# VHH binders against Nicotine blue oxidoreductase (nboR): the designs that were tried, part 4

Target 1, 204 residues: Nicotine blue oxidoreductase (nboR), of Paenarthrobacter nicotinovorans (Arthrobacter nicotinovorans) (q93nf6)
Amino acid sequence: MGDTDLPCVTGVLLAAGAGKRLGRGPKALLPYRGRTLVEDAAETMLVGGCHEVVIVLGANAQAVCARANLEPYRIVVNHDWSSGMGSSYLAGDAAAHTKNHILVALVDQPGLSVTTVGRLLVSHRPGRISSAAYSSLDSPRVLRRGHPMVIDAGLRPAVASTVSGDAGARVFLRQKPWLVDLIDCSDESTGEDVDTVEQMYRLL

## First folded at step 5 (VHH; framework vhh_enristomig)

Design s36 (from c11a with M113F V115Y)
Fold by ESMFold2-Fast, scan of step 5:
Structure s36 (fold): chain B 204 residues (1-204), chain A 126 residues (1-126)
Amino acid sequence: as target 1 above (204 residues)
Amino acid sequence: EVQLLESGGGEVQPGGSLRLSCAASGFTFSSYAISWYRQAPGKQREWVSTIYSGGSTNYAESVKGRFTISRDNAKNTLYLQMSSLRAEDTAVYYCAREDYGDYEGWFSDTYGFDYWGQGTLVTVKP
């Protein structure tokens, strides 16, 4: 688990998507470990060390709130969710206190773990972005940036200014790669998401 | 089966122009964001440009104002018009389907590409 002195971090869980390519309703409600993906991810972020968790909903927000137990968390409904995930990130960013770092995660990553969250929080350095990174057996020496990531409080305005409805924070990350610390999490997960029916085996 | 096939590379002098094409098949082309990446000799693969299903575009700082990405959904084809080419643009150029959690996804962009083309070589020699 590392050091006990962790930064004050708001978890932002992006769960606003409609699950168009999967065709199984909202990904937030996909069954996972005896509950739903949104419940598992949010609890993992909180237990892993986030001070609070903000869940950004959009598509089918009312159904998600009715069917998942989200009472421990702060819910933000992004009514502009169809304009793209960047708008959902901005809604989550706006909900977080300006002094806090943000740990951002996607609801469709079933491999998110308490260990990965804790490792990012312990590793985080002021003025930087700490990104979980993953290698594969086919490329064991190559780390690929993934999620979750911690965005330093001081960088949040700059990240927000580059976010668009289609492009998210990746525009900022691609323009300023020297600000990104890759934290190897290959021992915990592959970093893969569930986007198609063929990928549903990743929920097991 | 998803396939991407790049073409249009070649040898060009500094200040010259080239137009790259990427022919796509096996998926609904109009529903996906498609990107150009490049890999220069001895370097890691880097992002160059993306065009989204709605037509909006993004560019790496190193190519802004010199490169233009476009798409023809009727022909399932992606283009990269390159102008004012520099020696530093020498690389193998790759077309990639952006395979996010949705096609407008925020984060799964570095490892989310399951479908890459074979690449086309661009050499800028004086």
Scores: ipSAE 0.013, ipTM 0.346, lowest interface PAE 7.3, mean pLDDT 80

Design s37 (from c11a with D99E)
Fold by ESMFold2-Fast, scan of step 5:
Structure s37 (fold): chain B 204 residues (1-204), chain A 126 residues (1-126)
Amino acid sequence: as target 1 above (204 residues)
Amino acid sequence: EVQLLESGGGEVQPGGSLRLSCAASGFTFSSYAISWYRQAPGKQREWVSTIYSGGSTNYAESVKGRFTISRDNAKNTLYLQMSSLRAEDTAVYYCAREEYGDYEGWFSDTYGMDVWGQGTLVTVKP
């Protein structure tokens, strides 16, 4: 195949949570492959093709900045992080140039890969949302939405409006499923996150 | 043990009405947003409606104006009042718990729905 021009995309890495269900401090600082989850995820987004990466921090932001090497990235501190995830998403969205698409990723998904990021960017179509999708063990032929997602620049205001309306961004995805392209990434990851102590094996 | 249990399904004629219930146990029901999903024969599961802990509601466009979601926190029960039923409403209806305010799941359907009921069948036919 020939060269494919990648869309101009800002990566937004959501890393503001306190990790309260896990009880091990901020998830951003969880050890992963000789560094931290936030460092691994941010580098993966940048290497995978994002023009820039905005990391949204909140809980323990000073500790995260002190212990992780985040100098290649743009840091946004959401001081309202405790009001809920919506505020962190909106802070990341606001930091990205209005003309850029956004690739949104969660810091607690260690299976994020350069291949997955690149596949989403290459597959992205104007006016749509491109979502990484994963098969489950109970339904191996059925794809379910996951992260990361590429939100077209033209859809960002509508997505942001859904978040700020006492509803998460997933409500937009459920109301307008015809705007979502599922990109199969089952060969790269299961799409699993680290939310409880029992799930920490996923960092290995 | 955290559990959601649906009831109230059955056969109904087009234009009819039916009320579904979802009984919650094992968690603080009033603290969570709870949703209705449905899965029609041969189709993937689709979102129908959500009610948040504060009482605000959202509906899929296909059911808006015909279905009403409500909750009774004292009884730990979620309801879906369905009216003007159509053949395309035939599906197994599921109750699901959302992690309200949990940012790890906000963009993903998979994570945000961490507890599912067993489902209740609604068949709309003449």
Scores: ipSAE 0.015, ipTM 0.412, lowest interface PAE 6.4, mean pLDDT 81

Design s38 (from c11a with D99G)
Fold by ESMFold2-Fast, scan of step 5:
Structure s38 (fold): chain B 204 residues (1-204), chain A 126 residues (1-126)
Amino acid sequence: as target 1 above (204 residues)
Amino acid sequence: EVQLLESGGGEVQPGGSLRLSCAASGFTFSSYAISWYRQAPGKQREWVSTIYSGGSTNYAESVKGRFTISRDNAKNTLYLQMSSLRAEDTAVYYCAREGYGDYEGWFSDTYGMDVWGQGTLVTVKP
């Protein structure tokens, strides 16, 4: 057995939100492909090449654990989930071993695929951030940064510092765009989330 | 309708100053973080500065100490005071709105792109 080209990566799945704007209960429990969004996303991250998956729960954590099969994964409950996604990211980051890269994904982004995860892991370079990127409807030839995203182990402290201080990881990315590699995933997904009832067609 | 309109661009010599304005309508301006972006000829759009609803500010490294972002909630207007202008500041400057509660906004670059102004051209020439 030799070395693999894939980095040593902990998947962090952010699933702490209440889904209040959607009004269908927690997004983690939305039906998707014969199971729940959280089960599909977590398995996709694991099969795609993550060595482990940490799921960050918050709103309705007990109900999510009771209704979804999450036994293969590490569960972290963020009791401050209502303060915003930054606190959930920090909880996931803290649970991951400091030497590992993190692949971060959102539970409400259907179309996360084994191919997309594998493509990011294979493309990842030391000292960089590898972001899935998608074409917009306004500019179909322009790639825009999205999820999932691989954060190099060496950059995690700086990202966490930005998230805990102010506006979240996007500020770090805007401050240091030269550290970001855009990996085209338009062939696998549109990169769109499910936030309102009108957007539920994206689960089809 | 939600709208952002920039003004104040023009030609200026190196070391000069300009004040850009962005007039907002169709939403509760005080509730949103608002950003300035710019796009130089032949380059991708880059972030310049953000002011949050609470008044805190962030700046790109290239403009820190030279540019000041501010807001007037009573007038629904965003400002960018630019000083010590350099040739590399030549770009079309855009105002963009960021919304609350969007989880993708913590990581995605597109969150600040939800509502864009038409842009205002700033040219720095000797």
Scores: ipSAE 0.020, ipTM 0.428, lowest interface PAE 5.1, mean pLDDT 81

Design s39 (from c11a with D99P)
Fold by ESMFold2-Fast, scan of step 5:
Parts: sequence; structure tokens; C-alpha cells
Structure s39 (fold): chain B 204 residues (1-204), chain A 126 residues (1-126)
Amino acid sequence: as target 1 above (204 residues)
Amino acid sequence: EVQLLESGGGEVQPGGSLRLSCAASGFTFSSYAISWYRQAPGKQREWVSTIYSGGSTNYAESVKGRFTISRDNAKNTLYLQMSSLRAEDTAVYYCAREPYGDYEGWFSDTYGMDVWGQGTLVTVKP
């Protein structure tokens, strides 16, 4: 955590999707813990240690802003949201100061916690990507990369370049696994998302 | 019903070749990037190769120059031509459908990947 000599971390919350498969309107507005998913996720990122939070909206951006209390956060509207998550990441990346690390989180992962955010920020090392990682009950000794993740300021241009192509950020991580630190967060969450009606139990 | 089904696994000698197939049904195959993964007993599932809807390809460093991924959109089939096989290539090989376009999961290894095959075993005897 730095204010002058060391870079700060900008949280980038990706919330631009329409929730088409779920059919319940934008995922950002799904009820969660007495508020909306977007409000809970954004506050969790701030309380967990992000210097600021940029929320990337797209589908139904006006409705999200009208119905959720997003005053503490910076809002970026990705008008090209339908082209994919990569375009939303690039919009968030462009809004963050070039010297800052980025902590990327997805709005549809209700398991995001203050503890997970804090653990990633404390564990982060220069020149690396720190990824929350989760084990399954079937393979408790095997960690799988998940969200959120911290992208070092120095790696952001390379990540952005890969995301701008057809490969997406995942391919950067697959091609350069030695740059990725897996931070075990299995005690906080399963890393599961909410994408279909059958998965709505994850909001309970 | 969305489904992927692998075939072509078997036993092969070191230095040998083998061709895996993955038959897709229930979705517009040509619109998706499709990947091969593998998993040795007790180890993490690892990515092997991806072919995108436009035809471009990516490979894990461990298989570059030895494996070739291809697709036949008319037959809804994915292939993995494996050459110069090594003992460490012994694994169950899975095909998997990547998220549509460049969204929902490109930032994690498994996020958004909801369609997997049952796997086919490849054994390279040292």
C-alpha cells in the first residue's frame, strides 16, 4: 500500500453484462445481502484495500446507476460491451492510472470477500499476477486460478495487448504461468459464479 | 442437448503418433473456440491447445511443434494430431468449449467453461 513512492491498487469491477442466460435483468442488480451484487462487490473491494474502485457498466447502464447506490465509485460505461469481456477490461484498464496495479473482480461472483481482497493485496509481488485460487472438494490439494486477481502495473500493457486480440487475458496467463502466483482462498469461497437460474443458489 | 465426446485414445510407444477426435452436438460449433486439456492421475488439469472460430491456434509450450489442433466445422469435429509422443504426455485428454467470443471467463482458467467431454485416455509407455 503506497501513497507516493509505491503504486496504489485500482479495483476494476466488471459489471457490463446483460445477464442474458439468467434472464433476470442485469447481474449487477441481482439482490444480494440486502442490496445489489454491484454495491456489495464494489464496497468489498474498497474495504478490502483498493485505493479506488472503477465499475465498468454496459448493458442497462442507466438502470444500474438509477437503482444502485454507486456514488463512492467511478463509473465507466463500455458502449461496446456486447463485443465481450475483454472490451470491458480494456475500458477499466484505460480508466486506471498507469502506475497503479489493478485488482480485477467479476460482479457475478458473490463469494468475493474483504478477507480475499486483503489477502491478495498483501501477497502481491512486483512484476507478477496474484490470482485467487480455489480447491474443490474432489481435489483439495489442487488449486485452480480464479477471481479476483491483481495485475502488476508493469504487466498491464502486455495483458492489454493480448486482450485486444482474439486470445483474451486467459491465454496470456496460460502462456506465462510462471508469472502467476496462486493465493489459496478456498477458506473464503468456492470461486463459483452465477450465470444460470440453476446457479442462483450461490446467492443464498 | 449440448455435448462433447472424445475418441481416439489408446496406447502408443514413445516417439509415436496418435490422433484424437472430439464430436460436438447441440450448439453452433463453428461459432466457438474449442480447447484440448489433459489431466494425469493426481495432477492439475492443464491446458494443451485452443483453436478459435476464425482458425487461429495457440499451444502450451510443452506441446509446441509436436501437436496440431484442427477443426472440421462441416462435421462438428475437433482434432488433435499428436506426434513425437513422450511418457509425460500420458493423461486423460478432454475437449472443452470456450466462452462465446471474448467474454465471460477469459480472465480465469475455468470460469465460463461449462461444456466438457468425458475424456479419452492416452498412455505412452516408456
Scores: ipSAE 0.061, ipTM 0.456, lowest interface PAE 5.2, mean pLDDT 81

Design s40 (from c11a with E98D D99E)
Fold by ESMFold2-Fast, scan of step 5:
Structure s40 (fold): chain B 204 residues (1-204), chain A 126 residues (1-126)
Amino acid sequence: as target 1 above (204 residues)
Amino acid sequence: EVQLLESGGGEVQPGGSLRLSCAASGFTFSSYAISWYRQAPGKQREWVSTIYSGGSTNYAESVKGRFTISRDNAKNTLYLQMSSLRAEDTAVYYCARDEYGDYEGWFSDTYGMDVWGQGTLVTVKP
């Protein structure tokens, strides 16, 4: 086979957190490029090749829906968001068609690009997890696993069965590193998150 | 100043045992999950084991049943008891503090690690 079509992928954008460390309301609503982080991230996933995008909201979901333009996307409200990111991932996973791969992304990574999403989708191999990976100038040959990542449809049940809290997917990936393909995205982003006030320069 | 300092590395023969220690200072040790990582020559740094503040533990499949992670909160010290050592266990071993094991680090094996030790070399000679 020489199939050049992108796989059928549901984007799952995890945007349920309250932004407690940052103290500036939900990260989903942080200003970014003339709109909000959640709008930018969701659009990037869709334009980059996701067939659809499911946005998982939790903290301040009503305010996020009222303030951000999310009409092109499917919204899932996780009322158990405070129990940890694992519950939000499971809500997004449950909303995605069982035959689709999932590209999962975090709303607080402003470096997410159309190129990165497209590269992951094109590079994805059956039965594997494709993770965006990042190096630094200090260690140009060493790739650090990051997000977004593509979880093959066939691996979704195994990933879901190990997810019970914030450490769920991380633990699965640490225990089964041979299932993970690192896709170098260092030319597009540093992979850094916005978590504290000091890191808000990354939104510039 | 937050610090982690590994010790206990050395040369062992296959099938042997070794105990690594990691001394922590400058933070409330008992409140954090602490992990062991290793890096073999020419390879990427890989996760080995984690112990959470509540005492729960996780292990990489390659070391499960052979390595035991433990902590002594009174001494601010992390341990890795290694047994049935193999040539593939040859690596520099690092301890690391997991500050972001919750929201931001959920999908990453390294982003949650904000403090690293200097490493201690373990060499298993065939």
Scores: ipSAE 0.018, ipTM 0.345, lowest interface PAE 5.5, mean pLDDT 80

Design s41 (from c11a with Y100W)
Fold by ESMFold2-Fast, scan of step 5:
Structure s41 (fold): chain B 204 residues (1-204), chain A 126 residues (1-126)
Amino acid sequence: as target 1 above (204 residues)
Amino acid sequence: EVQLLESGGGEVQPGGSLRLSCAASGFTFSSYAISWYRQAPGKQREWVSTIYSGGSTNYAESVKGRFTISRDNAKNTLYLQMSSLRAEDTAVYYCAREDWGDYEGWFSDTYGMDVWGQGTLVTVKP
């Protein structure tokens, strides 16, 4: 009975990167299922249960806005994107209302699904971080945290302070692993991204 | 071509000290954040410390005040000075290059770590 009462969550889609390793322009504009990765990911977050979706752009933001249909979403342009993803996360966090949880996703994960988003939202518990987790055939008994991730409204200031200290969210998660609930999403995706040319098969 | 090689491990008594080194080759060492991880017998690898390209450092709660991470960019070498060693510090210690990419490995313990060393064993034995 709890599936009709999803938490109030703002989706934050991090899409500010330049795609330097891939060399094929911004990852946000990579072709995926007849459109772009950014359009697919943002719609998946919204349909999956996010009340709104904030897309954080940076590298080639003008080209992304001109070529992708982002009308249903709130766009935040991070002009400091080249300083690293921490600045993009902080820009997205600042755009969300303080009382809302945030679901953070990366644009370069083509396996993001409505089922995964919904599973995280219904599994989320107050005062905790709910992380999608994945096992591999090489390590089937080991779950590793991945994305997307739901950060409880009450933990957002502590996460942001760690990021602001040049530590990144990984340091907060490693220092406080007891606050993290791993939600097994191996049946929906491998959790893999597209970072190199060799990994482009994941788009098709 | 791209390699990390740890050294300096050994057997030490509780309360003792050891200095670990990690020699890097095949990439521009100064441009990367480099981390120390450890794996105790039968346990998962756990993060110990990171030093960023700009010199900032972070430590796991269990080692704060006892371990110091540092780097020598001219020698392409990472260090971990360990003091006040305890039985729980017994582990194979690994050097890992943080592969920031576009998205800085935010969400996975292994995401953004693209090169690992072979490890060096530290045994704290009474």
Scores: ipSAE 0.014, ipTM 0.343, lowest interface PAE 7.2, mean pLDDT 80

Design s42 (from c11a with Y100F)
Fold by ESMFold2-Fast, scan of step 5:
Structure s42 (fold): chain B 204 residues (1-204), chain A 126 residues (1-126)
Amino acid sequence: as target 1 above (204 residues)
Amino acid sequence: EVQLLESGGGEVQPGGSLRLSCAASGFTFSSYAISWYRQAPGKQREWVSTIYSGGSTNYAESVKGRFTISRDNAKNTLYLQMSSLRAEDTAVYYCAREDFGDYEGWFSDTYGMDVWGQGTLVTVKP
C-alpha cells in the first residue's frame, strides 16, 4: 500500500466579489485559457489535491452559475457578500467539515497552478498555516506571503474569530507570524492578481 | 494629490521614546483605516499597527504594550507613540492607507495598502 501523507483538505474558492474596480462584470467570469477564471481555478484546486472544492459566490451568482460549468463543485451563495470578503470566507469555512484543513484561493489569481496547490499540501504541517510565497526581481532573496494558503483544521476557529472582527484574517497572520510557513512558489507564478484594467495582461 | 507624509524620526537611546506623525492629504482621512509599517536594514517591510475608521486598534506582538497608535481626524494626522525603544526597533517607519473593501486584501501582506508615505528613520543605539 502506497501511503499518501497529504492532509484531508477542502478547497475554498472565494469568487463573490462584484469586480467594481475592473468594471467588466464579476471576475469569476473573466475569460481565461478558453474558459472562465472560476472554472480554471476550481479545477486546478481539485487536480492539485483538494478532496472537494467549495465555491463561494455572491455578486451575480445566478449569471456565474448559468455561464460557467460548476457541476463538479459545491456552490455556496453568500447573500451578505456586499458586507465584505470576511463574510464570504466565513460562509466557505462554515461549509467545510470541521475536521478538514482549508486551502483558500482567490478567483482573480490566474497564476494558480496544480504544482503550487500540490506543493502547499505536501509541505503542510499540523498546527500551521502554509502560505504560498513569492519573490520579485526587485527583491529576489525576499519572500512575500500570498495565495493560496492552507489553514490547519486546528487553527480554523481562531482564524474565523479574527475574520469576524474588524480586519479579517490579516490580523491573525500578522499577530502570529510564527504560525505561518512560507512556501516558495516563485518558479510557478508571480502571485499577481487582476484588480484593474491595466492588470488584465496577467490573463494572457 | 493623495499623499501621506511621515515625520518625527531620529536617534534615541535604548529605553527612550519618540512620537511619529503622518500627515494625510487628498482624501477623506476619517473614512480609512491607516497603518504603520517598518523596514529594518536588510529586512522585509513588516506591519506594526493599524487604527480603523471607528477607532479600534491592532498591534504586532513585538510592539504591543510599548507602542500606541492614535488618530486626529480634525487634523488628518496619524500618530505612533513609541516607548521602551529597543535596538530591534531601528527601521524606516511608513504609514499606509488601507482598503479592506475587496476580497483579495483579507489574506495578503500588502494588498489594501494603496497609498504609502516616503518614511521616517528611527535609529535606536546605545
Scores: ipSAE 0.015, ipTM 0.348, lowest interface PAE 6.6, mean pLDDT 80

Design s43 (from c11a with R97K)
Fold by ESMFold2-Fast, scan of step 5:
Structure s43 (fold): chain B 204 residues (1-204), chain A 126 residues (1-126)
Amino acid sequence: as target 1 above (204 residues)
Amino acid sequence: EVQLLESGGGEVQPGGSLRLSCAASGFTFSSYAISWYRQAPGKQREWVSTIYSGGSTNYAESVKGRFTISRDNAKNTLYLQMSSLRAEDTAVYYCAKEDYGDYEGWFSDTYGMDVWGQGTLVTVKP
């Protein structure tokens, strides 16, 4: 891209998990808004302002590629997906150009919106991490970090060096909380995921 | 029911040592990452250390080289060996079960972390 080019944002969509707790096959293929969860999330990231979207697949990657329309996106298969989500993040990070910021999103959060993505990208400041944050109706004054999250290009090497298969970006954020900007996205989503059968109502 | 019970806290002089324990029940202990957190009076809860199901460990910069986290899967018990204690280490110490799954807990300190213990008080006094 060259030294004078302005940095872009690469979306990294983590979709490598087997969905073992849910027991309904890979979460990436769960039906959502007339298509699949992975297709909806990836398009939301692209339309919301990401220059490109890298989808990290792992468990059932062949089935996901066969059944979802992922032609507009770049696919990375993490063959070490079973070692934990950190390995999937590192695979996505390695695929993104080193000068770009990364917007990381999880496939199992159906409340991701174009507005949330755009808000994070507009709010992002150099040298910082911009995290979507959510409050609940039961605790409207308590703002909790969530996803998606924008990691500044300059911080990516430090994040990558901290990431493990079990800990993810959480360890880095705990060590350097002063680098994190919380961006309130409570008006767009609750930040909830789909992990159990009882939570499948969130796809409706 | 999932339960975590901390013990081993007490008063200690600066430079002293303490060993904290956390007894776990109600889940497959060996399959989860377990963390130590602490909360000093008037401050936010802060992360101290994590040990993963595979045995790898991470530490907060403020305790690295002084604290050692370990686990005994046969006894469903987590430990924190604390050495070279400082006044700043005075806090209630908690253990917490981390549910990282495939997607949970990546970004949020509270996301996917569904069980906390009652805590054990450590006081470092001259």
Scores: ipSAE 0.014, ipTM 0.303, lowest interface PAE 6.8, mean pLDDT 79

Design s44 (from c11a with A33Y)
Fold by ESMFold2-Fast, scan of step 5:
Structure s44 (fold): chain B 204 residues (1-204), chain A 126 residues (1-126)
Amino acid sequence: as target 1 above (204 residues)
Amino acid sequence: EVQLLESGGGEVQPGGSLRLSCAASGFTFSSYYISWYRQAPGKQREWVSTIYSGGSTNYAESVKGRFTISRDNAKNTLYLQMSSLRAEDTAVYYCAREDYGDYEGWFSDTYGMDVWGQGTLVTVKP
């Protein structure tokens, strides 16, 4: 019964952005379920099976640390956060032990669940990238790649070497789709983010 | 006012060639990365090729060596020269402007696209 060993995984939560389109301060501090979005996401990753969680902060890092309870997690401050998300990913990757897989999650995706994290970790296969995938009622048989994703320890150097500015892991994944396993998480979330004021209903 | 408009699609025999065009208006075309995507009926939208503002290009493995992306910044126009066409190339082809917005665009294959054209149908059929 479910006696599958989970891979040794470091969770990397990307939370360095300023929330420029939303205009309500850093997304990490958005109210969510009686706490902040960053607290909820980090706990979800840890409870879901990550052995540790590294949170990459940048914009307003001191304010985030002062107002959110992040004591259980490792904090990495990316002082080059304004150069693009690639630098934040590389900072998180550098903080993780080289032998560990990485589960990458974004702070602005409130649909992240313990079930989704656990499903990815249990489904993960050596030498591959396991991506959460989502369908819609309009296209129920079509799975679209989303977040979070597990990057196998053996693939991390190749991913890191192709990361550039905001193009990031998308370019690697577009070039090597055969390395990606889509894990259906449509029963847990739509995979939607909070990027504009109109999308804040997703935090309710 | 910000718009992308594709043209050049049609029916073609296997092994044939087509050139697709995408006319851009309402923005500084030369400053943006522009991509071609395609979508066959009942399937997920698939990335085909990207041309960067500096002129560098990337291609999906399924089209590498057969398709060539290019741009004419003076005419605000993007091209996709397609050769050795196969039945599996049958799809609606979309031109898309890349927006490197916040975090979602970092990993999502389609979220980084903020302007899409209406599409042009390519049918490869004997």
Scores: ipSAE 0.014, ipTM 0.334, lowest interface PAE 7.1, mean pLDDT 80

Design s45 (from c11a with A33W)
Fold by ESMFold2-Fast, scan of step 5:
Structure s45 (fold): chain B 204 residues (1-204), chain A 126 residues (1-126)
Amino acid sequence: as target 1 above (204 residues)
Amino acid sequence: EVQLLESGGGEVQPGGSLRLSCAASGFTFSSYWISWYRQAPGKQREWVSTIYSGGSTNYAESVKGRFTISRDNAKNTLYLQMSSLRAEDTAVYYCAREDYGDYEGWFSDTYGMDVWGQGTLVTVKP
């Protein structure tokens, strides 16, 4: 169909981890803003402009589906989740239509906002990767690449090929830095995640 | 307490060779992925090479076939053997410890690197 509309963006929310370091069950179910992290992150991606959101579950997938309201979203269970995050990314990538860009986000980043998602989608250029970037109080002039990230439809096969090996997505980004646009989101978030009990203050 | 210390930098002519070393202390060196980065004057830090805990290696396209990363776990030391050096290899070279396994570290260069060395200068002069 010949509409001049830009290709749709599929949000891929990576939520398959067991939360072993935190010891509070799956991070997807951590309380946040009156609901769960997975519900907040998925709604933020959808409201921010993703045409659809695919949530990749793995560890405790049955418990997550039973306790979180995920009806508006598409669920993919990665049965190989224990092999690492790469397998979860590949499961999400496989679920997305090949013509769509992917906006990939992590469930454990409570600072994800509608503004950040919208800014990435508006800023995204064909054939590129658009990465949210954050400066720290210790280094306010230095932008550090973070999440979420928009991967252009045309780059997805190359990213998937790299992730399928031991190299992971980091190696693709390091080998091809000229393909990455840093989008400053420091005004919205610090880009920090929740991995340990000591970091749970970030959910406040 | 946890630290990385680079050495072996210096001046070399184009086509020459240098071997950089990185001495690690304060952690179980053999359990970590260790990387070399470099920073040319006025430029951002650029990844050069990584050696994984199991001994597998990866290289930036600009250095493939010219640089070799290796580790000696008994000596807690990382090496970078550089050959066929070019003017564009002129930079301060940094050793960095990488913690693979975190979600942040999967897509972000910066978050995966939690310990940095002080750097050693390599100057390739015609």
Scores: ipSAE 0.017, ipTM 0.400, lowest interface PAE 5.5, mean pLDDT 81

Design s46 (from c11a with A33D)
Fold by ESMFold2-Fast, scan of step 5:
Structure s46 (fold): chain B 204 residues (1-204), chain A 126 residues (1-126)
Amino acid sequence: as target 1 above (204 residues)
Amino acid sequence: EVQLLESGGGEVQPGGSLRLSCAASGFTFSSYDISWYRQAPGKQREWVSTIYSGGSTNYAESVKGRFTISRDNAKNTLYLQMSSLRAEDTAVYYCAREDYGDYEGWFSDTYGMDVWGQGTLVTVKP
């Protein structure tokens, strides 16, 4: 505002999965703090500083749109979602303007916060990938890479070219670790997702 | 039940070659992406290469052009052909079965690696 122009960042929320391992229907519709995970995550991204939020739906897209209030966001339905998460990322990437950075987040991470989003956006450097990072209980002095991530507009074509099946951006990150800035977010969450019934305590 | 067993490690001179093998049992080998990782003394485990169920491959920049990953689905065996070995390649090499969850395995280095082998030591003499 005024003296500083913030880069335009499109939030891409990946919510296309079927929740197969959890067996409780689509993760996007899991109850969280009086609403749904998809509504909470999308609002957090927008409030945290994303110019817009694109939600990529796939499995149960009709049910998600019927039950969640997604009016403030752009919806992309990936009809090829069953071919793997790579197709969902590519659909979200294609929906974002080519000049924008992308902040990519996963719907099954309930610990996503406005503070974490804002920290990544203000820490982001041109030509880099800014990854939220978390210390583990086993190795409290070692940061592990996690979500969300900001992908610089200039790196998006290279990231997209390495995306295949369910390997996602991890292939690019492993091949070019020197392009990744770890942003410590251990004070905000553990970075853990909800993938199994035993992990549902993370929604509390 | 599900097991991975590495073999083929040993001592080699710089510029030399070794072929590592990983024998898989207890699961439908052809249906999974399988990776090689390595861990040098005092360092974190790092990814080396992946071969996907469809046959495509990816490599870490440090080994690209020198290492070749391959699989024999009929024998339930994964291979890593290593050439032009350097002192920096000295490590315990592990094979790992990838099991990508709905989302997390997309970005996290620790997610999706649900079965590890015991490792095989490769020593490249300085």
Scores: ipSAE 0.029, ipTM 0.454, lowest interface PAE 5.9, mean pLDDT 81

